# Designs tried in a protein design chat: VHH binders against Putative NADH dehydrogenase/NAD(P)H nitroreductase. Part 23

Target 1, 191 residues: Putative NADH dehydrogenase/NAD(P)H nitroreductase, of Methanothermobacter thermautotrophicus (o26223)
Amino acid sequence: MKLLWTSQHIKVTVHIDGKVSKMDVLEAIKTRRSIRKYQDREVPEELIDKILDAAMCGPSAVDERPWHFIVVRNREMLEKIPEVHPYGAMVKDAPVAIIVCCDSSLEKIPGFWVQDCSIASQNILLAAHSLGLGAVWTGVYPLEDRVEGIRRLFSIPEHVIPFSVIPLGYPAENPGTRDLFDPDRIHLEKW
Short names: E, the ipSAE of ESMFold2; O, the ipSAE of OpenDDE; V2, 0.75 times the mean of E and O plus 0.25 times the DockQ between their complexes.

## First folded at step 15 (VHH)

Design x5 (from w1 with T102F D103S; framework vhh_lunsekimig_d3; at its last look DockQ between E and O 0.68; V2 from the best seeds 0.00; counts 0 for: pae E 8.1 > 2, unsure alone 63.7 < 65)
Fold by ESMFold2, look of step 15:
Structure x5 (fold): chain B 191 residues (1-191), chain A 123 residues (1-123)
Amino acid sequence: as target 1 above (191 residues)
Amino acid sequence: EVQLVESGGGVVQPGGSLRLSCAASGFTFSDYELFWYRQAAGIERELIASIYRGGSTYYVDSVKGRFTISRDNSENTMYLQMNSLRAEDTGLYYCAALPSEFSYGLTPKYDYWGQGTLVTVSS
């Protein structure tokens, strides 16, 4: 008897406003877009909790889990971010932002914290998308002026490195989807 | 490839108005975010205004309330309406483009710049 190959899809189930929400993980990855315009609408604490839970589910180098997250809802603080991060100007229009940081005292393998925090940042984007929110990753590290500006603004200690600022909210734009698959980028066995 | 051509610059008195145009080719309007920069003599280029996919806009404080950025999808053209012009607005104005899924918010690369259009505010 031969083993027949079948395809399977994995569904991610989340709770939103007391209802169970579902989105295929491949669909979430393929349909997520950078969202830079948000409704004037509060994001419930429960959704932020779910997003941060997802952020912490990522793998890390030797399980070092170097990440820390600053959740910013204060209007005055959000409005100051463009002063040190001009290309993050949409952050002032978001109801909330998450700053992803590395605590270097948790680092076990030098330099892999960048991959670790990148994984956490992408998980934030996907989780937000699956919950009906829009988000965008705005870069801080490795740009020295941005790193020091964000560190100063949020009183981040010297051993903690701000990596990214991710504004999020209910989307006020719909950029559509795109198909980016390029088979020429796939190499079998050798280059 | 992306190609940008600015037009509409000229000489204007203080308090006057100009409308700059940026004609884009080699991309779909919805796939790019668009920017206006200006450069005064001897100074680095500075961001003036941006218009993101979906219509969101940003303005630096020095032009907020006086300048309006817009885009016309049917004509593949971006505009900068400049009102209440001041001597400090004198400079070379460039449009720039960045792919819309560029997640890091980096400064647009030089390869996405036009040749510039000169605005001179003088009496």
Scores: ipSAE 0.013, ipTM 0.446, lowest interface PAE 8.1, mean pLDDT 84
Fold by OpenDDE, look of step 15:
Structure x5 (fold): chain B 191 residues (1-191), chain A 123 residues (1-123)
Amino acid sequence: as target 1 above (191 residues)
Amino acid sequence: EVQLVESGGGVVQPGGSLRLSCAASGFTFSDYELFWYRQAAGIERELIASIYRGGSTYYVDSVKGRFTISRDNSENTMYLQMNSLRAEDTGLYYCAALPSEFSYGLTPKYDYWGQGTLVTVSS
């Protein structure tokens, strides 16, 4: 039975006047897009704090919470990131970036930190979107060249693993929404 | 069917110029990030330039100031203007495209690639 899901166009009302309307979590998830163009506008610290708060609210394996966050606003440093992360070109154009890291010394169960940091990273994206910002996940781990590049650039100790670089800012593009629902990927009771 | 077709390659003298084109079809071009790669003989393929849908660009150091990547969404075409060409620029140039929601900023190893266009810089 092909469930004909009618794509309800969720209108994301972005209030320009800094009043971040509370976005429904489903709306945030469905309407979020990777944003790689930003306005020449600073992101208030308050919003960064909210984003980081959200980042730390995700689950982690046995509550290990291995994540650390580097908030980068320095223009010189932002401009250097693409040198070690070529696919992070948009970072140089962002007013701020968050680097999500794992402190391996905090791991209680080996290997789950990737999931933990992924959840944190996704929460950053969703929170940013819900706050009227645009962001994009640029992967660092597990690509060794990027890991080492970011490590060196930010003097990250050996036991700490940079995981993702997430530039964010007020969006200067509107890519629209995508319908990614695929009922063929849903299996009932068995494959 | 998704297709990328590179063109514009040829033989040029050092200091010369070429303009490469990558014609895209079969997908929403404006919603893709675009990349130029090149592969010299015996060398691994390398990213040389990228242009995102928002207009951000990347250039590898060796081509900075000499190459310019651009896109025309109305024509579904990406360009690479190559000036001041050097012998070391010789290679097969590939066009690649990634969906904008390929969020991880990964190398498009498994996505859309063209067949390449050969650039030879020789005296």
Scores: ipSAE 0.737, ipTM 0.878, lowest interface PAE 0.7, mean pLDDT 91
ESMFold2 (binder alone), look of step 15: mean pLDDT 77; pTM 0.766

Design x6 (framework vhh_7nfr_2; at its last look DockQ between E and O 0.34; V2 from the best seeds 0.00; counts 0 for: pae E 5.8 > 2)
Fold by OpenDDE, look of step 15:
Structure x6 (fold): chain B 191 residues (1-191), chain A 124 residues (1-124)
Amino acid sequence: as target 1 above (191 residues)
Amino acid sequence: QVQLQESGGGLVQPGGSLRLSCAASGFTFSDYEMSWVRQAPGEGREWVSSIYSRGGSTYYADSVKGRFTIARDNVKNTLYLLMDSLKSDDTAVYYCAAYPSETNYGLTPKYDYWGQGTQVTVSS
């Protein structure tokens, strides 16, 4: 039985009236795309707060919650990020960026902070998307030059590791959705 | 079958210009980020430039910044590299490479697809 998965075009009805329709979690996951072009429009602080709240709701190893967040709105600083992050060119065009960091002093089990900060970063992306914003994960760790660059730029202490830079804004592009489901990657009971 | 085919390489004098093309087929071109990577004789592969899908951001290695321009045509499924002010150090085989969006997090791309390459020789 060939399950004809009819690609239901989930019409993200962006209701014009500022009421961000509550996107369900599956919709958010399936329709999220990296957004690298942004409108010349400020992101309200309220939305950033919601995004950061979501970022802190993810699990962490033994609940260590090692993450810190730097919210960057200063135009000069946003423009400097691409100087130390060659794949972060879009950051200069974003109205805001969140830098996800790990405080190593908060680690209870060594090495799991990468997973913890990844979960936080993904939650930022999903939350942003659900709120009608576009975002992209730009990796900092584990590239030493980027880690040190961001560290210096933002005066991040040695025991704190910058992990990702996530620019956010109202999207000025629509990359569409991708069907990434691959049944060949699913194994039942054994490989 | 996935195919990336480079063209436009050749012999050029220092200060000259070339335009490389990469014709893509067998996959959804618009869903992929595209890069140029070059390999000089006896050296490893060097990233040159990347362009995101649907006219997204462009990135360049410092060695080619201001001289090279990457572009793409998603209708024609073609990647371009305009190379101006060519130098002897630009001599290499130039490869077109593709990687899916959403997978690299701004890190060094892991490419799913590679072309066969086109030779660029800059010599007096």
Scores: ipSAE 0.042, ipTM 0.345, lowest interface PAE 5.1, mean pLDDT 88
Fold by ESMFold2, look of step 15:
Structure x6 (fold): chain B 191 residues (1-191), chain A 124 residues (1-124)
Amino acid sequence: as target 1 above (191 residues)
Amino acid sequence: QVQLQESGGGLVQPGGSLRLSCAASGFTFSDYEMSWVRQAPGEGREWVSSIYSRGGSTYYADSVKGRFTIARDNVKNTLYLLMDSLKSDDTAVYYCAAYPSETNYGLTPKYDYWGQGTQVTVSS
């Protein structure tokens, strides 16, 4: 078969349908691990964009989509997060962190924003993993001191609730996979 | 009844080596992440190392990285800490501690179980 002199040459060189470069969704879910050590390597903006796109694809109560995201790359700011977030020491070593927030003015049904922001947070973890990055969810809400500290540090307005801080980067560790399936947690028809 | 029993501590010269063991009973060992935590005289407790419940994933404090090795044997229900190149700053009581494995959300580890500790003394 003859190679054509068009821009199509680049697109069809090696399985350009993306077959070689995808991760199965079940594989992503099963192999994602909390990563707390990162390479000294920047995360490209386009990867962060893909991750946030995925975060916003989650379902929400009554489609309220209450989430907002703060992308933190500034080294000084990343180094200050552990001052208000105990046991978040790894955040200072990450090239970037995403703060997941709830804008309470977008809440359409009371009390479900926590589920909504949890879904967005998990999607961030899965998307990062699928892109070759590692991430970890560090909890902010409902810990009052952490909520107040993060709100103060990032000038977050009172009607916006910081929910989680998710540092991410190219992983500098490999925790391996886990077998967590427990059939005793499965109840057919009744408890 | 849950028990964690440390052993293998003692007096060593700087540059020496020790192997600590922690024998576990009364719980499903393979469901717990295990940690070594140490406490030097007059100081608070300091996390040293952790290993995930099913092995393979190990984590170390910067102060011990490259010198200490954590390991576990889920058949014998035993946690180990191999300590090489010991120095005076390593002098402490070493505790093994257990908490249910995975997803801490950056919360303070609330260890469900603690051993009684084993003394490690590095002295010239």
Scores: ipSAE 0.015, ipTM 0.336, lowest interface PAE 5.8, mean pLDDT 85
ESMFold2 (binder alone), look of step 15: mean pLDDT 82; pTM 0.833

## First folded at step 16 (VHH; framework vhh_lunsekimig_d3)

Design y1 (from x3 with T102W; at its last look DockQ between E and O 0.68; V2 from the best seeds 0.00; counts 0 for: pae E 3.3 > 2)
Fold by ESMFold2, look of step 16:
Structure y1 (fold): chain B 191 residues (1-191), chain A 123 residues (1-123)
Amino acid sequence: as target 1 above (191 residues)
Amino acid sequence: EVQLVESGGGVVQPGGSLRLSCAASGFTFSDYELFWYRQAAGIERELIASIYRGGSTYYVDSVKGRFTISRDNSENTMYLQMNSLRAEDTGLYYCAALPSEWNYNLEPKYDYWGQGTLVTVSS
C-alpha cells in the first residue's frame, strides 16, 4: 500500500487476481454509475467471490452482520424477476444477479438491518465497478409486493427479508461522470 | 423551461395502429431512462413499456409483441408504436423520464412527467 503526498487526494492500492489496482477510492465512488446494459459475457465465479467479500467488509450495528446473499445465474429465474419488479426488468439481461437479504434472527438491535444491508449493497456496486463490471441496485425493501414476490420466487424463508436485487455484468454502455456536490446540504456546527 | 409533451393519440378501430411521441424541451434524454404509462378510466396509471439509456427495452405482457418503444436522443424524442390495437388499450398515455441513477420505488418519483395523450380504440 503506498501513501502519496499530494495536494488533491490519497491513492489506495487494490489487488485483483494478483495484480495491483491503482484506482483512487474517491474516483471509484465518483465514477460508479448505474449500468443497465451488459455484454453477453460470463462473469467468473472468482469475481463474484471478491464482490461478496467486499460486501461483507462493511460495518454493521453491533457487528451483527445480518446479511445473506443469493447468487442467481439461472436464466429462467432471472427472466421471472420482472414479473415481480417491472422497474428492474434489466435483471433478465444480466449474466448474474446478487440478492441481498437480511436474516432477522441475526438482528441484535432492532431496525438497523436496513442500514447494514444498504452498506453491503453499496459495497457490491463499488467492488463490481473496481473489477470492470457494471451494476445497478434495484430496490426490493420496503415495497411489500416486491418483498413477497422475490421471497416466493427464490424460496426465501419468512424470517429472511430480501432487501435488494443487483444485476451485474461487463458493461455495454459508458455514461459519463456527474458533478453532484451541493454546498447547501452542508451544515457547520448546527442545522 | 423543462417540459415533456405527448402527442399522436386519437380514435382508431380495433386492429389499427398509432404512433405516440414524447418530446422533451429544457433538458436532454441522453442520461435518462424513459417510460410509457397507460391509464384507463377508473384505474391507476400502469407502466407498459420502458427504454433505457443503453437501448434495452421492456414491455408488460399485455402489449408485448404489439407495441414498440424507441428513442431518438438527438431529437429529444421517445416514441411508442402501437400495432394491433384492442379495446382494452383505450386510455390516457403518459411519458416519463428519470435520471439514470434511479434505482427504487413502486411508481418511481419522476423528475419529468408528461401531460398525456388520449387513445380511444372503438369499433
Scores: ipSAE 0.403, ipTM 0.738, lowest interface PAE 3.3, mean pLDDT 86
Fold by OpenDDE, look of step 16:
Structure y1 (fold): chain B 191 residues (1-191), chain A 123 residues (1-123)
Amino acid sequence: as target 1 above (191 residues)
Amino acid sequence: EVQLVESGGGVVQPGGSLRLSCAASGFTFSDYELFWYRQAAGIERELIASIYRGGSTYYVDSVKGRFTISRDNSENTMYLQMNSLRAEDTGLYYCAALPSEWNYNLEPKYDYWGQGTLVTVSS
């Protein structure tokens, strides 16, 4: 299914604490939480497109951009993911999931694809949050059983490595924010 | 100090029932994801059930329809109702708790574990 990318600049209105606000990047980063409970509400394709656009905007090693994305909306497939990914229980309850993959044939230098896909995955989380969605990063790589399970389930070719499964939906929980700033982790000029 | 204490294990006949409890202290229970594991003799420990803060649950296939995981945040306690017990359910049952922002959803190898409670299903 070719996602029809409409380049429309959609003003993203995020409902935070009952108010519709435009979320800036720092706010998105600071207020993002892993969301594992979702509303019984479909995620519009336009939002998925925006999320995927964001996913592809991150840097990569020598600009290799090795990432591929599988968008999963099929309920049967979503329900099967926990069978091969036991810690992905929430995927079955999500209206959609994005599987981030690496095409190893696109690597220009070896080994950096993990960082590349991590950046893509994080951008998905941030974009989702900025759009008023909840998401969580469920790790696939480097756990062999999960990698192979997802590979088989989605018929992913051998040269493509599933990296993460990210369920998405309108949040049905509000875990609040965390203050994670630690000045002791900051060193000036030297350790 | 973070503590998880399992209880409720014992000896039961096949087809019997047990209810395990995991009492938690030393952390904000409501913000944690909770898991039951078991380890049979000579077998690697396996995840059998999980309940997330949002209420989503997971069950391994072998216990589906027989076991029910639940949590009581007011009592800082997780439960595992085990019905229709089988010989293969014999093992040491462990409780685990993970922070909700624990990334990647990996096995909690280094996180909070209890000492376990022994479940023996034998005729």
Scores: ipSAE 0.553, ipTM 0.817, lowest interface PAE 0.9, mean pLDDT 90
ESMFold2 (binder alone), look of step 16: mean pLDDT 78; pTM 0.764

Design y2 (from x3 with A97R; at its last look DockQ between E and O 0.79; V2 from the best seeds 0.00; counts 0 for: pae E 6.6 > 2, unsure alone 64.9 < 65)
Fold by ESMFold2, look of step 16:
Structure y2 (fold): chain B 191 residues (1-191), chain A 123 residues (1-123)
Amino acid sequence: as target 1 above (191 residues)
Amino acid sequence: EVQLVESGGGVVQPGGSLRLSCAASGFTFSDYELFWYRQAAGIERELIASIYRGGSTYYVDSVKGRFTISRDNSENTMYLQMNSLRAEDTGLYYCARLPSETNYNLEPKYDYWGQGTLVTVSS
């Protein structure tokens, strides 16, 4: 095994025999892709726990931590999500999905919960990737029909706002990495 | 250059069937999710069916049970089998693709649409 980049990054080989593998954070960010094709393979509860722990490590506005998570494994419920989310059909093929929600009773600064739940959602994607899983963020908020549809399906109370649905599983595809760096988006000192 | 070309439209009686095709070129077909949209005169385009590269499908209520979306990656072609056609199914039918990297699964950008094929259901 050869190190191709700087020696300042520690990289370990992924091993699935019960030992936790580590992926360099920059590698995880650069190599994470939206995965919409999954193996017919269960995701262990322990990996979901690690992913949700990571989700809750994100910063939040004035430390409000407004997030709640619904873990969905029930096949019938997963199959109903596309009825209210027309671009979320891959959820039917996933062994599990995580619904990221905002509890508005925890909101301390109005409107920043969107950033808070976005951070939690991205952390879910990165943590899943680092554990050898694939995931994709399907948008719910701010699309009213999707918000109300998901709320109805999962009996989510009125003060709780479903933000995103994230199906995940062991990937059955490898879309490869992309070079998306664009120096024209960088402005020094001013626009 | 990305191109999507619809075909198979025509005039049918109520209760009839049509099979639409969407031939794709200029991209790796198997890497993309694909969609059928319908536009009736004077109305905005509406999503009617989708098929993901993992094989999962979606249908709006108005076509569920009557329409079947499918894809053949070896022919770079998506299909829409339309059965039990009704007068309200009349319109232009478009295929579209979703960008390969999107985390919101929103409507495809306009530049990734076909030109449309006309379906007319009339007595």
Scores: ipSAE 0.014, ipTM 0.495, lowest interface PAE 6.6, mean pLDDT 85
Fold by OpenDDE, look of step 16:
Structure y2 (fold): chain B 191 residues (1-191), chain A 123 residues (1-123)
Amino acid sequence: as target 1 above (191 residues)
Amino acid sequence: EVQLVESGGGVVQPGGSLRLSCAASGFTFSDYELFWYRQAAGIERELIASIYRGGSTYYVDSVKGRFTISRDNSENTMYLQMNSLRAEDTGLYYCARLPSETNYNLEPKYDYWGQGTLVTVSS
């Protein structure tokens, strides 16, 4: 019995055995939404592992792979994140959050770590969605107050830069889908 | 037409209490994140509290333990219960709606603001 959580626009198929059906990559990209409401349900470690695996599969500048990930499940710590992130209140309601960081010592080309960590963060969002989870990218870098707040909270070394905080959980909302295609943004051969 | 209308402001003595209301109309109230801001004279507007669709709340440190943000979706109204008021709480209090397309949870450009309600805390 497939418990179809039919949100109007995001089909999350949960198998009776707790396994979530996978969606194709285009579907994941097109139907992904920021989810800020979560069920009171734990996220299995297996799913987190899959998400982190996906996070590390993106390209990086000259393959520098500067990313590190902090997986946060502790309720006290989750509850503290909003204190240093004024727009991260939903983190306290998530069963888990991933903090994406850059180890600057791993940089080979200066400045590309932002792209690298962005790709990793996006892969987290897409993977989560494909696995029937909801997530949202809460921006940390380059806002100094948030960067330092997260740094202090998690005792992150100076050479490591917190980039994003991504709460994850089974979705308790369905924001629907967006049509973001804009042909006016497409130029053929020249501007 | 989308509207946010604040009310409940007034003059109170230090240690007093007020309850502010933000009445919303023209949109599906339950689908939006809502925020309270305040602006004191000569000071930049500051975020003081927020309430999200899931019920999560945020408070700025200066109001923690004294202010409580809540929402009643059946009445399309957000509230701010303010207890133990201080002189520094004096200011114009605004209700704001977060745009649905907001990403990264950066400082948002709110698409709608109320007109504000004045809170004066003075002896």
Scores: ipSAE 0.244, ipTM 0.679, lowest interface PAE 2.3, mean pLDDT 89
ESMFold2 (binder alone), look of step 16: mean pLDDT 78; pTM 0.767

Design y3 (at its last look DockQ between E and O 0.01; V2 from the best seeds 0.00; counts 0 for: pae E 17.8 > 2, placed apart)
Fold by OpenDDE, look of step 16:
Structure y3 (fold): chain B 191 residues (1-191), chain A 124 residues (1-124)
Amino acid sequence: as target 1 above (191 residues)
Amino acid sequence: EVQLVESGGGVVQPGGSLRLSCAASGFTFSDYELFWYRQAAGIERELIASIYRGGSTYYVDSVKGRFTISRDNSENTMYLQMNSLRAEDTGLYYCAALPSETNYNLEPSEYDYWGQGTLVTVSS
């Protein structure tokens, strides 16, 4: 018996055994939405592992892979994140959050770590969605107050830069899908 | 045309209450995250409360337990119930709206929707 969590536009199939059916990559990309409301339901460690695996599969500049991940499940810590990240209010309502960080000592080419961590963050969002979870990218870098706030809160070393906070959970909202295709943004051969 | 119109400001004594309203038009209200800001004289504008599409809320520490943010999507209106008002709550209160898919959860900027503000004065 497939428990279909039907959001109007996002089909999440949950198997009776807790396994979530996978969606194809294009479907994941096209149907993904920022989710800021979560069920009172724990996210299995297995799903987090899959998400983190996906996070590490993206390309990086000269394969520098500068990313680190802090997995936060502690309720007290989750509740404190909004204090240093006012626009991360939904983090306190999530069962888990992933903080994506850059270890600057791993950089081979300066400045590309932002792209690297962005790719990792997006992969987290897509993987989460494909696994029937909701997530949202809350930006940390380059906002100094947020960077230092998260750094202090999680005792992050100076050479490590917090980049994003991504709360995750089973979705308790269905925002639908958006059509963002714009042919005017496509140029053939030349501008 | 996108519009946010604040109302409900006024002069109150310390310990008094006010209810601010922000009426929205020209956009899909339910798809936006909503914010109350305030700016006291000579002080930088500050975020005081937010309510997201999913219902999550944020309050700055100075207003916790006294202010309550809410939204009515059917009326395209956001509210701020302010109780136990203090002199330090005096300022111009602004309504802001941010698209839910702005991602990154950045601070509202020039591309975001802002009201003109409503003045709240708390004085004995």
Scores: ipSAE 0.555, ipTM 0.807, lowest interface PAE 1.1, mean pLDDT 90
Fold by ESMFold2, look of step 16:
Structure y3 (fold): chain B 191 residues (1-191), chain A 124 residues (1-124)
Amino acid sequence: as target 1 above (191 residues)
Amino acid sequence: EVQLVESGGGVVQPGGSLRLSCAASGFTFSDYELFWYRQAAGIERELIASIYRGGSTYYVDSVKGRFTISRDNSENTMYLQMNSLRAEDTGLYYCAALPSETNYNLEPSEYDYWGQGTLVTVSS
């Protein structure tokens, strides 16, 4: 009889309709659009958990993984975001938003955290899309007034830098797709 | 045995200069990004300078223009030239070597090398 030497953790998962949502990765990349209008419908915690799991799968400089995430569902807080983030007006209408932050105490190579948090932010957008949700990346960093405003609003410590605010929900719009491929942006061997 | 050893600390007057060295044994610097940290009494360690494999450098604002980081991979040594020293520069100075992104399959604790520190005192 084998004896277990470690504690085990119960992983709680919630399935939608008995299936895990899936989408081919190239399809997700090609069809994801910024969604700024949302249905009056709650987003289950299971979907947020899957999105944050995906956010943390991104590569980072020397595996520093400097990201932290604030999940915001409180209506009063969501309604205050446009007061400090003028291009975030749609956030007040979203059922939930995710704030992507950098914890500078985790930074191992200075100056690469922006790339790290950008990767995590894009993974949030793709994962949300694959789960039938719509999202949009609203920029915070490097605009100092937005960084300071979001930091104050959510009591973010001085060593933590808010990078982006990502409202999400079930989409109430369909902006369609466009062919954005531009061969003139491709350079072979040299510029 | 893997070691990083700092040297070159000492007591100096304000406006003076010191040159710190960080020598590595048990591994080669060529695959690593290199850093200097400073710890003043009563505060946490602070990154002050970095030098990357490609030779680019980073400095915090408080030392820009006064400190210069460099590396000599053939001697497995990194340096910090400190000029125009101020009382606020007093503290323990640590070197660190962190693996590049190409070593993704190592556990973090296996590739985060730190020295034991060299004391710099800037006093009248």
Scores: ipSAE 0.000, ipTM 0.113, lowest interface PAE 17.8, mean pLDDT 82
ESMFold2 (binder alone), look of step 16: mean pLDDT 78; pTM 0.775

